# VHH binders against EKC/KEOPS complex subunit cgi121 (cgi121), part 2

Target 1, 174 residues: EKC/KEOPS complex subunit cgi121 (cgi121), of Schizosaccharomyces pombe (q9p7j3)
Amino acid sequence: MILPLFPETQVHVFVYENVSNCAAIHEQLISQNPIYDYAFLDAATILYKKQVYSAIIRALEDRRDEQMKTKTIHSEVILSLSPKTEISSAFRQFSMTKKSKNIVVVKIDSKLTEEEEFERLDKLVEGNRVEFSDEELQKLIDFKVLKKNYKLDPSTLENPLASILSSIALRGYS

## First folded at step 2 (VHH)

Design ca6 (from c4 with S104A; framework vhh_5c3l_4)
Fold by ESMFold2-Fast, scan of step 2:
Structure ca6 (fold): chain B 174 residues (1-174), chain A 122 residues (1-122)
Amino acid sequence: as target 1 above (174 residues)
Amino acid sequence: QVQLQESGGGLVQPGGSLRLSCAASGFTFSSYAMSWVRQAPGKGLEVVSDINSGGGSTTYADSVKGRFTISRDNAKNTLYLQMNSLKPEDTAVYYCAKSTYWLAGDRTSDLRGPGTQVTVSS
């Protein structure tokens, strides 16, 4: 996908259901294996495509402004999903864990095409590919996790999009 | 429990060199990427260097590129930082940390040791 504010930046987002090797992927992430340089998110935390895009845009803005708080643009995406500026808290809330079953994977600045990244990821992720769409994401979300991560009241749970996007955009001002 | 013990700091003149060591225990050292992190007086934490589990991939903060070299000896469970051409701005407490998921600049990195003080005299 091409972002209007960052037209030279290639962005790919992939969704996998029923992933059986999350523990193995997590071991590659803690070893900092370069082939796993992606943002691996727990799909239980993602409700909308716009949620992911807002975090990507915020991370790209922070990189442009030389204000990144993490080592890579991919870790900055994970941080940017959180309404807080604390890195470890953001990773506990949004990154995949050994126990994750459904994941969202983001790649920024790929030297590969979307299809080539897909072929590469299919070798790393043992799961079923699904469309990156609001419909598919809404099958994988855990509303208790979403409520806790964004501090949503019952009144906002019926239409949480604006609250989530505001939390991402205003990270660091609260 | 995870234990990290830093050593090798001291007082050095500008242009001098020091080699820091970090002895790791309580976890499978060879499975984790490791970082060197520093905190200068009155400032936040800065990640100065990272090394992957096998030692073949390293990164450095712009402030230390070309001057510092990170390395590891997995057989000895030891992480090293060779510091050359030291500057007064390098004065800080240096910590080693277990890295997870390319984290940087966060106190929640696994800082188990007391650090080792490096002072570069004016």
Scores: ipSAE 0.040, ipTM 0.462, lowest interface PAE 5.8, mean pLDDT 84

Design ca7 (from c4 with S104Y; framework vhh_5c3l_4)
Fold by ESMFold2-Fast, scan of step 2:
Structure ca7 (fold): chain B 174 residues (1-174), chain A 122 residues (1-122)
Amino acid sequence: as target 1 above (174 residues)
Amino acid sequence: QVQLQESGGGLVQPGGSLRLSCAASGFTFSSYAMSWVRQAPGKGLEVVSDINSGGGSTTYADSVKGRFTISRDNAKNTLYLQMNSLKPEDTAVYYCAKSTYWLYGDRTSDLRGPGTQVTVSS
C-alpha cells in the first residue's frame, strides 16, 4: 500500500496465524539479526487495518520531522500504537512475545516486491498466512488485551475504532 | 525474581585494567541480550556496551571503543566487561542490565543490582 501523505514510501503488512516458532523469532529480534528487520506485533493487540496504518503514519511523520524516539522506523511503529510515549510499555503491550500465536508483521521501505517479502517471511515464520483484513484481524484479537492497552470502558468496547485512532493520534496528550 | 549481581570494581590508576563480572539468576540468561551501563558522578546513564544472546555480536559506545571488551559465559550465567587503558573519565558506577526488550537496538533495561564502583585516579 501507498499512503497519501507518504506516496514514495512502500508499506507491506502481513498476518500469520498459528505460528509455532515465535520463541525462535523473538531470539533473532533480541540478537538484532538484520534479516528480521520488521515490526513484529502480537495480533492479540490489533483489531483494525486502520489501527496499523495510523501507527505507521505517525511513525513516518516522526521520521520526516526528525522526532523519532526509537532507533528504527519499525520500532517507531510499535511505539506509535501506544496511547503514550513510553517505549518500555509500548513494547510490552504490542510486540510479539515468545508465547505469541498470531502475529502482524510490518515492513517499511522494502527494496523487495510484496511477493518477494512473502517468500522471505514464509521462510522465517512457521505459520499460516491470512489476508490483512478487518475480518481476519477480528478472529485473532484479544478484547481483554485491547481494553487494557487503550483503557477502554464497556461503553466504547462495542465500537472502539474512533477511540483507538484518537489515542494513537493524540499520543502524549493524555 | 530477576537478580543481577555486579563485582570487580575498585580503585585503579590511569592506564590500568579491571574486569567486571555480573552473575545472573532468575531468568534464562542464554536467551537474552545483555548490556553494561554506567553512571558517572553528576551525569545520566550511558550504555557502554551490548552483547547478543549468543555472544557473537557486540557494540560499544564511541568513548570506549578499542579499550573495553564485553563477553559472556552462558554456561556460568555470567557477563563480563574487560576494561583496558582506563581514564579518569571512566570513573562511574557500572551496572549490568537485562534488556526487557531488544528490538533493532532499542531496549528497556532492568537494573536489579547495586552496581559496582570504578574509580580511576592516582
Scores: ipSAE 0.015, ipTM 0.221, lowest interface PAE 7.0, mean pLDDT 83

Design ca8 (from c4 with D106E; framework vhh_5c3l_4)
Fold by ESMFold2-Fast, scan of step 2:
Structure ca8 (fold): chain B 174 residues (1-174), chain A 122 residues (1-122)
Amino acid sequence: as target 1 above (174 residues)
Amino acid sequence: QVQLQESGGGLVQPGGSLRLSCAASGFTFSSYAMSWVRQAPGKGLEVVSDINSGGGSTTYADSVKGRFTISRDNAKNTLYLQMNSLKPEDTAVYYCAKSTYWLSGERTSDLRGPGTQVTVSS
C-alpha cells in the first residue's frame, strides 16, 4: 500500500481471525523479540480500514516531525489509535492481549515484499488470514469496546466513522 | 530471574552532582534497551532517560535534558546515570528498568530493583 502523504513508505496490513496462539505472541512482544516488530492490534477495537490508515498517517507525521512519543514506529501506530496521548492507556485499549481471538497486524518500513511478510507472519500467527476490508473488520469488532475506547454515545454509535477519525486526528486537543 | 540493583543515591546540595549505577543480572543485559525512571514524593512515575541495547542512541525527558547523561557498560552489565546541576525538583527515588515501550500498560512491572533515593536539599 502507498499512502499519498508518504509515497516512499511501505505499509502492509494483515487481518487474522480465530487466532489460537495470542498468549505466545504476547510473551514474544513483552520480551521485545525483534522478529515480532509489528503493531499487533486487537481486532475487537478496529471497525474501518480508514481507522487504521489514520493511525498510520498520524504515526508517520509524528516521526517526520520528530515528535514520536514511543521508541518504534509500530508502537507509535498503537498510540495513534487512542484519543489520548498516554502510552500505557493506548496499549491497554488497542494492543493484542493474551486473550485476543482476532488481530490486525501492521508493518511499516518492511525490508521484505508483501508476499514475504505474509509468509513470515503465517509462521508466527496460528489463525485464519482474511482480507483487510471493512466487511471483514465489521465481523470482528466489539462495539462495547469501541464505545468505551472512543467515548461514543448511543446516537454516535450508529454512524461512528467521522467521530473515530476526528478523535485520532485531533488527539490532545478536544 | 531478572535482578536490578540501583546504587549511588544520597543527599546533595542544589547545583551538585551524583552518579547512579544499576547492576543487572539474570538476563542478557546487552540485548535490552534500558531506562532510568523516577518517582518524586506523592507523584507518579516519570521516565527520565532511555538507552538502546548498544548504547549509541539515547533520549531524555525535557526536565533533565542537558543536565543528565545515561550510559551503559555491557561488559559489566551496568547502567549509569550521571546527574549534574541537580535541582530540588530532582528529589525522587530512581529506578533502573527495562525499556517499556513494547509493553501494553506494564510500565511499573519493569521495575525490578528497590530504587535509590536522591535528595537535593535546599
Scores: ipSAE 0.013, ipTM 0.176, lowest interface PAE 8.6, mean pLDDT 82

Design ca9 (from c4 with R107Y; framework vhh_5c3l_4)
Fold by ESMFold2-Fast, scan of step 2:
Structure ca9 (fold): chain B 174 residues (1-174), chain A 122 residues (1-122)
Amino acid sequence: as target 1 above (174 residues)
Amino acid sequence: QVQLQESGGGLVQPGGSLRLSCAASGFTFSSYAMSWVRQAPGKGLEVVSDINSGGGSTTYADSVKGRFTISRDNAKNTLYLQMNSLKPEDTAVYYCAKSTYWLSGDYTSDLRGPGTQVTVSS
């Protein structure tokens, strides 16, 4: 995947449904097993491909400008999905939990091809891979979670894309 | 309740050594990656070093590579930072912290202890 502002940066995004081992993955993330250096997101929080790309771009901008608030670029992606700059809050809102069933996995700066990353992730994630597309994401979203995370009114819920992207881009200003 | 208690700081001359300790309680220490983080006067937080839950994988900031060594003793619930060849630029309050990759949502900054002051001066 090629991003307009970061054409040299390698980005891979994977979507898994019906994941049965989220508790085991969560344990590896808490222990900081380097094999699990990915952004593991709860798919219940992601409605659009552009939502994920906006968070990735914001994280890469913060890295470029030496303004990262977290330890890794992948943690910075998770933070960047949140409309606030609070690390703990962002992780509660967007990260995979041991109770998650569907996940979105982001890898930045991989030394592996997309196919090689998929083979690696398939050994770590016990679930079904689906296409990273708006259509597939819309099957996995929880609108109650989305509304709460971005503080959407019923009027903005009809067309939330612009509001979500603005919240990500303007993180810390409201 | 999560508690982290740093110790071992003090005044030391350039080229000297110090060993910092962090006593952890209130959580399963052996299940979490740990970090040493410092804040110099008038500057932001810098992550100095990380160690994974088992102690087999470590990372260091470029500013301290070759001089500092992070280690842990899971049986004693203790994290260590061995600091050699200290420089005036290492003057800071040093904090120990749990990994920032927190899916349960605890703030890493809120989980660090009171810190221990390291002053490198002649």
Scores: ipSAE 0.014, ipTM 0.352, lowest interface PAE 6.7, mean pLDDT 83

Design cb1 (from c18 with I100Y; framework vhh_5c3l_4)
Fold by ESMFold2-Fast, scan of step 2:
Parts: structure tokens; sequence; C-alpha cells
Structure cb1 (fold): chain B 174 residues (1-174), chain A 122 residues (1-122)
């Protein structure tokens, strides 16, 4: 996908359900294996495509402005999903764990096409790829996790999207 | 419990060299990427260098690139930072830390040791 504000930046987003090797993937992430240079998110935390794109845009803005708080653009995406600039908290809230079942995978600055990245990820992830769509994401979300991560109250339950996007956009400003 | 203990800091003149060591225990050191992080007086934390679990992939902050070299000895559970051509702006407390996605784990239990002071002045 091409982002209007970052047309030179390649972005690919993949969704996998029923992943059986999350523990193995997590071991590769803690070892910083460069083959696993992606943002691996727990799908229980993602409700909308716009949520993911907002975090990507924020991470790219921070990179452009030389304001990144983490070492890689992919870790910056994870941080950017959080309403706060606290790195360890953001990783605990949004990053996949050994016990994750469904994951969202983000690749930025890929030298490969979406199809080639899919082939590469298919060798790393033991699960079923589903469409990156609001419909599929809404099947995988955990609303208790979402509510806790974004501090949603009853007044935001009818339309959490606006609150989530505002939290991502205003991260670090308030 | 995770234990990280830095050593090797001290006072050096500009242009001097130091080698920092970090002794790790309480976790499988060879499974984790590791970082060196520093905090200068009145400034925030800066990640200066990262190394993957096997030692074959390293990265450096622009401020230290070409002057510092990170390495590890998995048999000894030890992380190293060779610091050459030291500048006054390298004055900081240096911490070793476990990494995740190239960023240190920032929990009190897993993040870093007590640090070692490096002072570069004439």
Amino acid sequence: as target 1 above (174 residues)
Amino acid sequence: QVQLQESGGGLVQPGGSLRLSCAASGFTFSSYAMSWVRQAPGKGLEVVSDINSGGGSTTYADSVKGRFTISRDNAKNTLYLQMNSLKPEDTAVYYCAKSYYGSPFLTDRDYRGPGTQVTVSS
C-alpha cells in the first residue's frame, strides 16, 4: 500500500489467525533475528485498519522528524499504537506474546512486493492468513483488552474509532 | 531473577579509550539481543548500540558510529562495548540492557543494571 503523505514508503499489513508457533516467533524477536524485522502485533488489540495505519503514519512522522523513541521503525509502530510514550508498556499492551493466537504483521520499507513478503512470512508463521479488513479484525479483537489499552469509557463504546485515532495522534503531546 | 552488572567505566581524557563489560545472569543470555544505553546528565536515555543474540548483526547510534564497537561472549554471559576516540559528550552513565525489537526491555526487573559512570574531561 502507498500512503499519500509517504508515497515512497512501501507498507504491507498481514493478518494471521490460529497461529500455532507464537512461542517460536517470540524467541526470534527477543534474539533480534533480522529475518523477523516486522512489527508483530496481537490481533486482540486491533479493531480497525485505520488504527494500524494511524500508528504507521505516526511512526513515519517521528522517523521523518528524527523523533523516534525506539531503535527500529517497526518497534516505533508498536509504540505509536499506545496512547502513552512509555516503551515497555506499549510492548506489553500491543506486541504479540508466546500465548498469542492471532497476529497482525506490519512491514515497512520492504524491498519485496506484497506477494513476496507473503511467501516469506508463510515460512515464518504457522497459521491461516485472512484479509486485512475491518470485518476480519472485528472477529479477532478482545474488547476488554481494547477498552483497557485505550482507557475507553461507556461514552466511547458506540464509536471507539474516533477515540482510538485521537489517542494515537496525540501520543506524547498531552 | 535477571541480573545485569556493568563495569569498566572511569575518567579519561578526550581521545582516550575504555572497554565496558556487562556480566549477565538469571536468564538465557545467548537467546537475547542486548543493548548498551546511556544517560548523560540532564538528558534522556539514548540507545548507543545493539547486538543480536548470535553477535553477527550490530547497529550503532550515529553519535558513536565508527568509534564504538559492541561485542558479546555467550560462553561467558558477557556483553562488551569498546569505546575509542572518546569525546566530552560521551560523558554518561552506561547501562547494558536486554533488547526486544531493537529496544531495551524497560521493566525494572529485566531492563538494565545499576550502570557504570564514564567521564570524559581534561
Scores: ipSAE 0.079, ipTM 0.489, lowest interface PAE 5.3, mean pLDDT 84

Design cb10 (from c18 with T107K; framework vhh_5c3l_4)
Fold by ESMFold2-Fast, scan of step 2:
Structure cb10 (fold): chain B 174 residues (1-174), chain A 122 residues (1-122)
Amino acid sequence: as target 1 above (174 residues)
Amino acid sequence: QVQLQESGGGLVQPGGSLRLSCAASGFTFSSYAMSWVRQAPGKGLEVVSDINSGGGSTTYADSVKGRFTISRDNAKNTLYLQMNSLKPEDTAVYYCAKSIYGSPFLKDRDYRGPGTQVTVSS
């Protein structure tokens, strides 16, 4: 994928459902195994493609402006999904856990094509790949988790996109 | 409860050396990547170095590369930072931090210890 504001930045997003080895992946993430240098998100927290893209764009803007709060672009994507600038809270809210069943995986600055990254990830993730689309994401979302993470009221929860995007764009500000 | 306690800081002359230690408890130390983070007076936090859970993979900030060495002893639940060829600009409070992806993973009070002051001056 090519982003208009970052045309030279290679971005790939993958969605896996029914993942059976999340505990094993989580151990690799905690240990900082370099082959797992991706943003591994719990799909229960992602409702729209635009939600993921907004976090990616914010992370890339922060990198461009030398304002990243985390060391890697992938950890910056995870932070950028959160309405707060608290790193630990963002990871607890959006990162995959040992109990996750469906995940969204983001790779930025890959030297590989999308198909090559897919083949690499298929060796790491024991699950079924589905299309990165709003339709597929809406099958995996947990609205209780979404409501809690973005502090949505019942009326906002019916049409949450603008609120979510605003939270991502304005994180750290009330 | 995660507990991190730094030691080994002090006053040192330019060109000197110090070794910092961090004693960790309250979590399975050998399962987590660890980092050293510093904050100079009036400046933001800088990640100085990180090390993966097994100790085989390390990274360093450009400002300290070639001068500092991070290491760990999983049997003793201890993280180390060997600092050589110290410069005045290395003056900072140094914190031991639990992290993934090269970033602090835990809450502010849990992700780092109280810190140890390093002052490089003549």
Scores: ipSAE 0.037, ipTM 0.468, lowest interface PAE 6.1, mean pLDDT 84

Design cb11 (from c18 with L106Y; framework vhh_5c3l_4)
Fold by ESMFold2-Fast, scan of step 2:
Structure cb11 (fold): chain B 174 residues (1-174), chain A 122 residues (1-122)
Amino acid sequence: as target 1 above (174 residues)
Amino acid sequence: QVQLQESGGGLVQPGGSLRLSCAASGFTFSSYAMSWVRQAPGKGLEVVSDINSGGGSTTYADSVKGRFTISRDNAKNTLYLQMNSLKPEDTAVYYCAKSIYGSPFYTDRDYRGPGTQVTVSS
């Protein structure tokens, strides 16, 4: 997908359900294996495509402005999903864990096509790929996790999109 | 309990060399990426270098590229920083830590240990 503010930036987003090897992937992430240079998100935390794109745009803006707080653009995407700038909190809230079952995987600045990245990821992730769509994400979300991460009250849970996007866009100032 | 103990610092002349060591215990050292971080007097923390779990991938801050080399010995649970061509601006307390940025395990506890003082002066 082409982002209007960053038209030269390659962005690929993949969704996997029923992943059986999250513990193995997690070990590779903590060891910083360069083969695993992706943002691995717990799908329980993602409700909308716009939520992911807002975090990607924020991360790319921080990179452009030389304001990244983390080592890689992919870790910056994870941080950018959080309403706070605290790195450890953001990773606890949004990144994949050993116990995750469904994941969202983001790749930025790939020299590969979407099909080539999928072939590469298919060797790393033991699960079923589904479409990156609001419909599929809504099947995987955990509303208790979403409520906690964005501090939503019961009234906003019925239509949380604006609150989530505002939290991502205003991170560091609210 | 994660424990990290730095050693090897001291007073050296400009142009000199030092080798820092970090002894790790309380976790499976060979499974974690490691970093060296420093803090100069009156300044914030600077990530100097990091190394992946197997030792095959390393990165360096622009301020130390070509002069410092990070390495690890997983059999000895030890992280190293070889510092060559030392400059007065390298004067700082040096800490070892589990991966500081981009790690899901980054916490304040990952900055454990008193650090080791490096002073570069004539």
Scores: ipSAE 0.014, ipTM 0.372, lowest interface PAE 6.3, mean pLDDT 83

Design cb12 (from c18 with G102A; framework vhh_5c3l_4)
Fold by ESMFold2-Fast, scan of step 2:
Structure cb12 (fold): chain B 174 residues (1-174), chain A 122 residues (1-122)
Amino acid sequence: as target 1 above (174 residues)
Amino acid sequence: QVQLQESGGGLVQPGGSLRLSCAASGFTFSSYAMSWVRQAPGKGLEVVSDINSGGGSTTYADSVKGRFTISRDNAKNTLYLQMNSLKPEDTAVYYCAKSIYASPFLTDRDYRGPGTQVTVSS
């Protein structure tokens, strides 16, 4: 995807269901293996493509403005999904865990084509690739997790898009 | 039952030095990357520095590079931050945090201590 405000930035987003090796991936992240420099998100927390893009845009804005609070652009994407600025809370809420089953993977500033990233990730992730689409994401979301992470009231759960995007956009204001 | 206790903060003049310590207990300290994080008055949380489990790999925020040094003593379950050439903008509460990994900085829950106040004033 090409972002209008960041046309030079390469962005790739991948979705995997039924992942069997999340514990192994998590171990590689702990060991700081540079091959795993991606934002690994728990798909239970992601309802819309626009939710992911909003977090990416916010992370890129923070990098442009020299306001990144984490070490890499990928960890900044994870932070940017949270309506709060607290790093540990954001990672607890949105990042992949050893027990995750479905994941969303974001790569920014890739030196590889999208097809080459697909080939690389298919070797790292033991699961089934699915389309990055609202339809596929809606099959993987956990509405209880979504409600808690964005503090949604029951009346907005059927159409929470505006509330989620507002929460991400307003994170830096106050 | 992760316990982290910071110490060593205080009042110091610009250009001065302080050494912060963090005593860790309740987990296998030598197996985890550790970080120093700070929060200035009216500002958000900033990751200052992180260090891997063995102590051989470190990173620093651009604001503190060349002035601060992170280190650890795994035999004593202690994390350190040596702060040199302190500036008024370094005034903050400094927290010790257990990291999942150093790159990117990732914390599992709120595994951080209560903090130690550093005030840089003339």
Scores: ipSAE 0.010, ipTM 0.173, lowest interface PAE 9.8, mean pLDDT 81

Design cb13 (from c18 with A33Y; framework vhh_5c3l_4)
Fold by ESMFold2-Fast, scan of step 2:
Structure cb13 (fold): chain B 174 residues (1-174), chain A 122 residues (1-122)
Amino acid sequence: as target 1 above (174 residues)
Amino acid sequence: QVQLQESGGGLVQPGGSLRLSCAASGFTFSSYYMSWVRQAPGKGLEVVSDINSGGGSTTYADSVKGRFTISRDNAKNTLYLQMNSLKPEDTAVYYCAKSIYGSPFLTDRDYRGPGTQVTVSS
C-alpha cells in the first residue's frame, strides 16, 4: 500500500485468526529477533482499517520529525495506537500476548513485495490468514477492550471511528 | 526481590558530562536486555538507549545519538550511561529498566528503579 503523505514508504498489513503459536512469537519478540521485526497487534484492539493506518501515519510523522519514542518504526506504530505517549501502557493495551488468538501484523519499509512478505510471515505465524478489511476486523474485535483503551463513553460506542481517529491523531494534545 | 538502583545524577551546566550507574540485583542481569529511559516533567517515558544481554548491540534515541553511550558490566551486574555534551533538554529523571519497547508487556513486569535526577542548567 502507498500512503498519500508518505508515497516512498511501503506498508503491508496482515490479519491472522486462530493463531496457535502466539507464545512462541512472543518469545521471539522479547529476544528482539530481527526476523520478527513487525508490529504484532492483538486483533481484539483493532476495529477499523483506518485505525491501523492512522497509527502508521502518526508513527511515520514521528519518524520524519525525529520524535520517535521507541526503537523501531514498528514499535512506534504500537505506541501510536494509544491516546497517551506512555510506552509500557500502549504495549499492554495493543500488543499481542502469549494468549492472543487473532493478530494484526504491520510491516513498514519492506524490501519485499506484499506476496513475498505473506510467504515469509506465513512461515512465522501458525494461523489462518484473512483479508485486511473492516468486515474481518469486526469479527475479531473485543468491544470491552476497545472501550477501555480509548475511554469511549456510551454516546460514541455505536459509531466510534471519528473518536478513535481523533485520539490517535491528537495524541499528546489533551 | 528485583532491585534496580540508579546513581550519578546531579546538576550540571550545558556542555557538561555525567556518568549514570545502575546496580541490579534479584534477577539474572546478564540474561536481560537493559534500557535507560527518562521522564521530563509532565511527559511520559522516553527510551534513551538499550543494550542487549551480551553488550554487543546498542541503540540510541536520535535526540542523544553521538552524545550518550550505554554499556554494561555483567560481572558486576551494573548498567552505565555516559552522557556528554549535555543540553537543557536532557533534564529529566533517568531510570534503569528492562527493555520496554519492541516487546509485548502483558507477560512482563516493569523492572525500574526509583530514578536519578539529571538537571542541566546554567
Scores: ipSAE 0.006, ipTM 0.193, lowest interface PAE 9.4, mean pLDDT 81

Design cb14 (from c18 with S57Y; framework vhh_5c3l_4)
Fold by ESMFold2-Fast, scan of step 2:
Structure cb14 (fold): chain B 174 residues (1-174), chain A 122 residues (1-122)
Amino acid sequence: as target 1 above (174 residues)
Amino acid sequence: QVQLQESGGGLVQPGGSLRLSCAASGFTFSSYAMSWVRQAPGKGLEVVSDINSGGGYTTYADSVKGRFTISRDNAKNTLYLQMNSLKPEDTAVYYCAKSIYGSPFLTDRDYRGPGTQVTVSS
């Protein structure tokens, strides 16, 4: 995928359902194994493709402006999904856990083609890859989790896209 | 409970060297990436260096690259920072930190350690 504001930045997004090895992946993430340098998100927290793209754009803007709050662009994507500025809170809300079953994986600045990343990631993730589409994401979302993460009331929950995108675009800063 | 205890700071002249140590307990040290983070007077936190769980992958801030070396001894549950060619700009409180998925910043509870003061002056 090519972003109009960042045309030289290579971005890939993958979705996996029924993942059986989230505990093993989590172990690699806390050890900072460089092979696992991706943003691993719990799919229960992602409703729209635009939600992921907005977080990626915000993270890239922070990198461009030398305002990153985390060590890597991938951890910055996780932070950027949160309406709050607390790093630990954002990771608890959006990152994959040992108990996750469906995940969204983001790769930025890959030196590999999308197909090569597919092959590599399919070896790391023991699950079924599905299309990165609103339709597939809506099968995996947990609306209770979404409501809590973005502080949505019942009326907002019926049309949450604008509220979610505003939270991400405004960077969660009050 | 996670406990991190830094030591080895002190007063040193420009161009001198210091070796910092961090004793870790309350968690499986060998499973976690670790970082050294510093805070100079009146400034925010700066990530100085980090090291993966096995010690095979390290990164450094541009300000310290070529001068500092991070290492770990998993058998002793200890993290080290070898600081060479010290500059006045390196004056700061140095903290060791347990990394959270690429972030050196922990919750307030996890980050609570006294740090060790490094002062570079003549």
Scores: ipSAE 0.094, ipTM 0.513, lowest interface PAE 5.4, mean pLDDT 84

Design cb15 (from c18 with R109Y; framework vhh_5c3l_4)
Fold by ESMFold2-Fast, scan of step 2:
Structure cb15 (fold): chain B 174 residues (1-174), chain A 122 residues (1-122)
Amino acid sequence: as target 1 above (174 residues)
Amino acid sequence: QVQLQESGGGLVQPGGSLRLSCAASGFTFSSYAMSWVRQAPGKGLEVVSDINSGGGSTTYADSVKGRFTISRDNAKNTLYLQMNSLKPEDTAVYYCAKSIYGSPFLTDYDYRGPGTQVTVSS
């Protein structure tokens, strides 16, 4: 996939449901195994494709402007999903955990083709790959988690897209 | 639960050497990548060096490449920083940090120790 403001940047997003080895993946992430250089998100926190793309765009803007707060573009995507500027809080809110069951995986600037990334990830993730679509994401979301992460009230929960995108775009800057 | 305790700082003359240690407890040390970060007077936090869980992969800031060496002893739950050819600009409080994935920067005190002061002067 290509982004209009970043046409040279390759972006791949994968969704896995019923993942049985999240504890093993999480161990690799905290050890900083370079094979796992992806953004591993808990699908319970993601409602829309646009939510993920907005975080990716924000991370790429911060990299372009030399304003990244984290070590890698992938960790910057995780940070960029949060309405807060605190790194630990963002990871607690959006990153996959040992108890996660469904995950969204983002790869930016891959040296591999999309098919090669599929083959690689399918060896790392013990779950079922599904389409990256709003329809599939809506099956995996936890609305209580979404409400807490974005400080949504009951009226906003029925149509939260604009509020979520605004939170991502405006975080840390007035 | 997580505790990190630095030691080995002190006053040293330019060109001298110091070895910092960080004793870790309250978590499975061998499972986590670790970092050394520092803060000079009036400056922000700077990541000095990173080491992966097994010790086979290391990264250094441009300011310390060739002079500093990070290492770890997983049997002793200890992280080390060997600092050679010290310069006045290395004067800072040095913190041991448990790296979260992709981020050497800390938001909570639980991810760093209380620090050890390194002063490089005559």
Scores: ipSAE 0.047, ipTM 0.464, lowest interface PAE 5.6, mean pLDDT 84

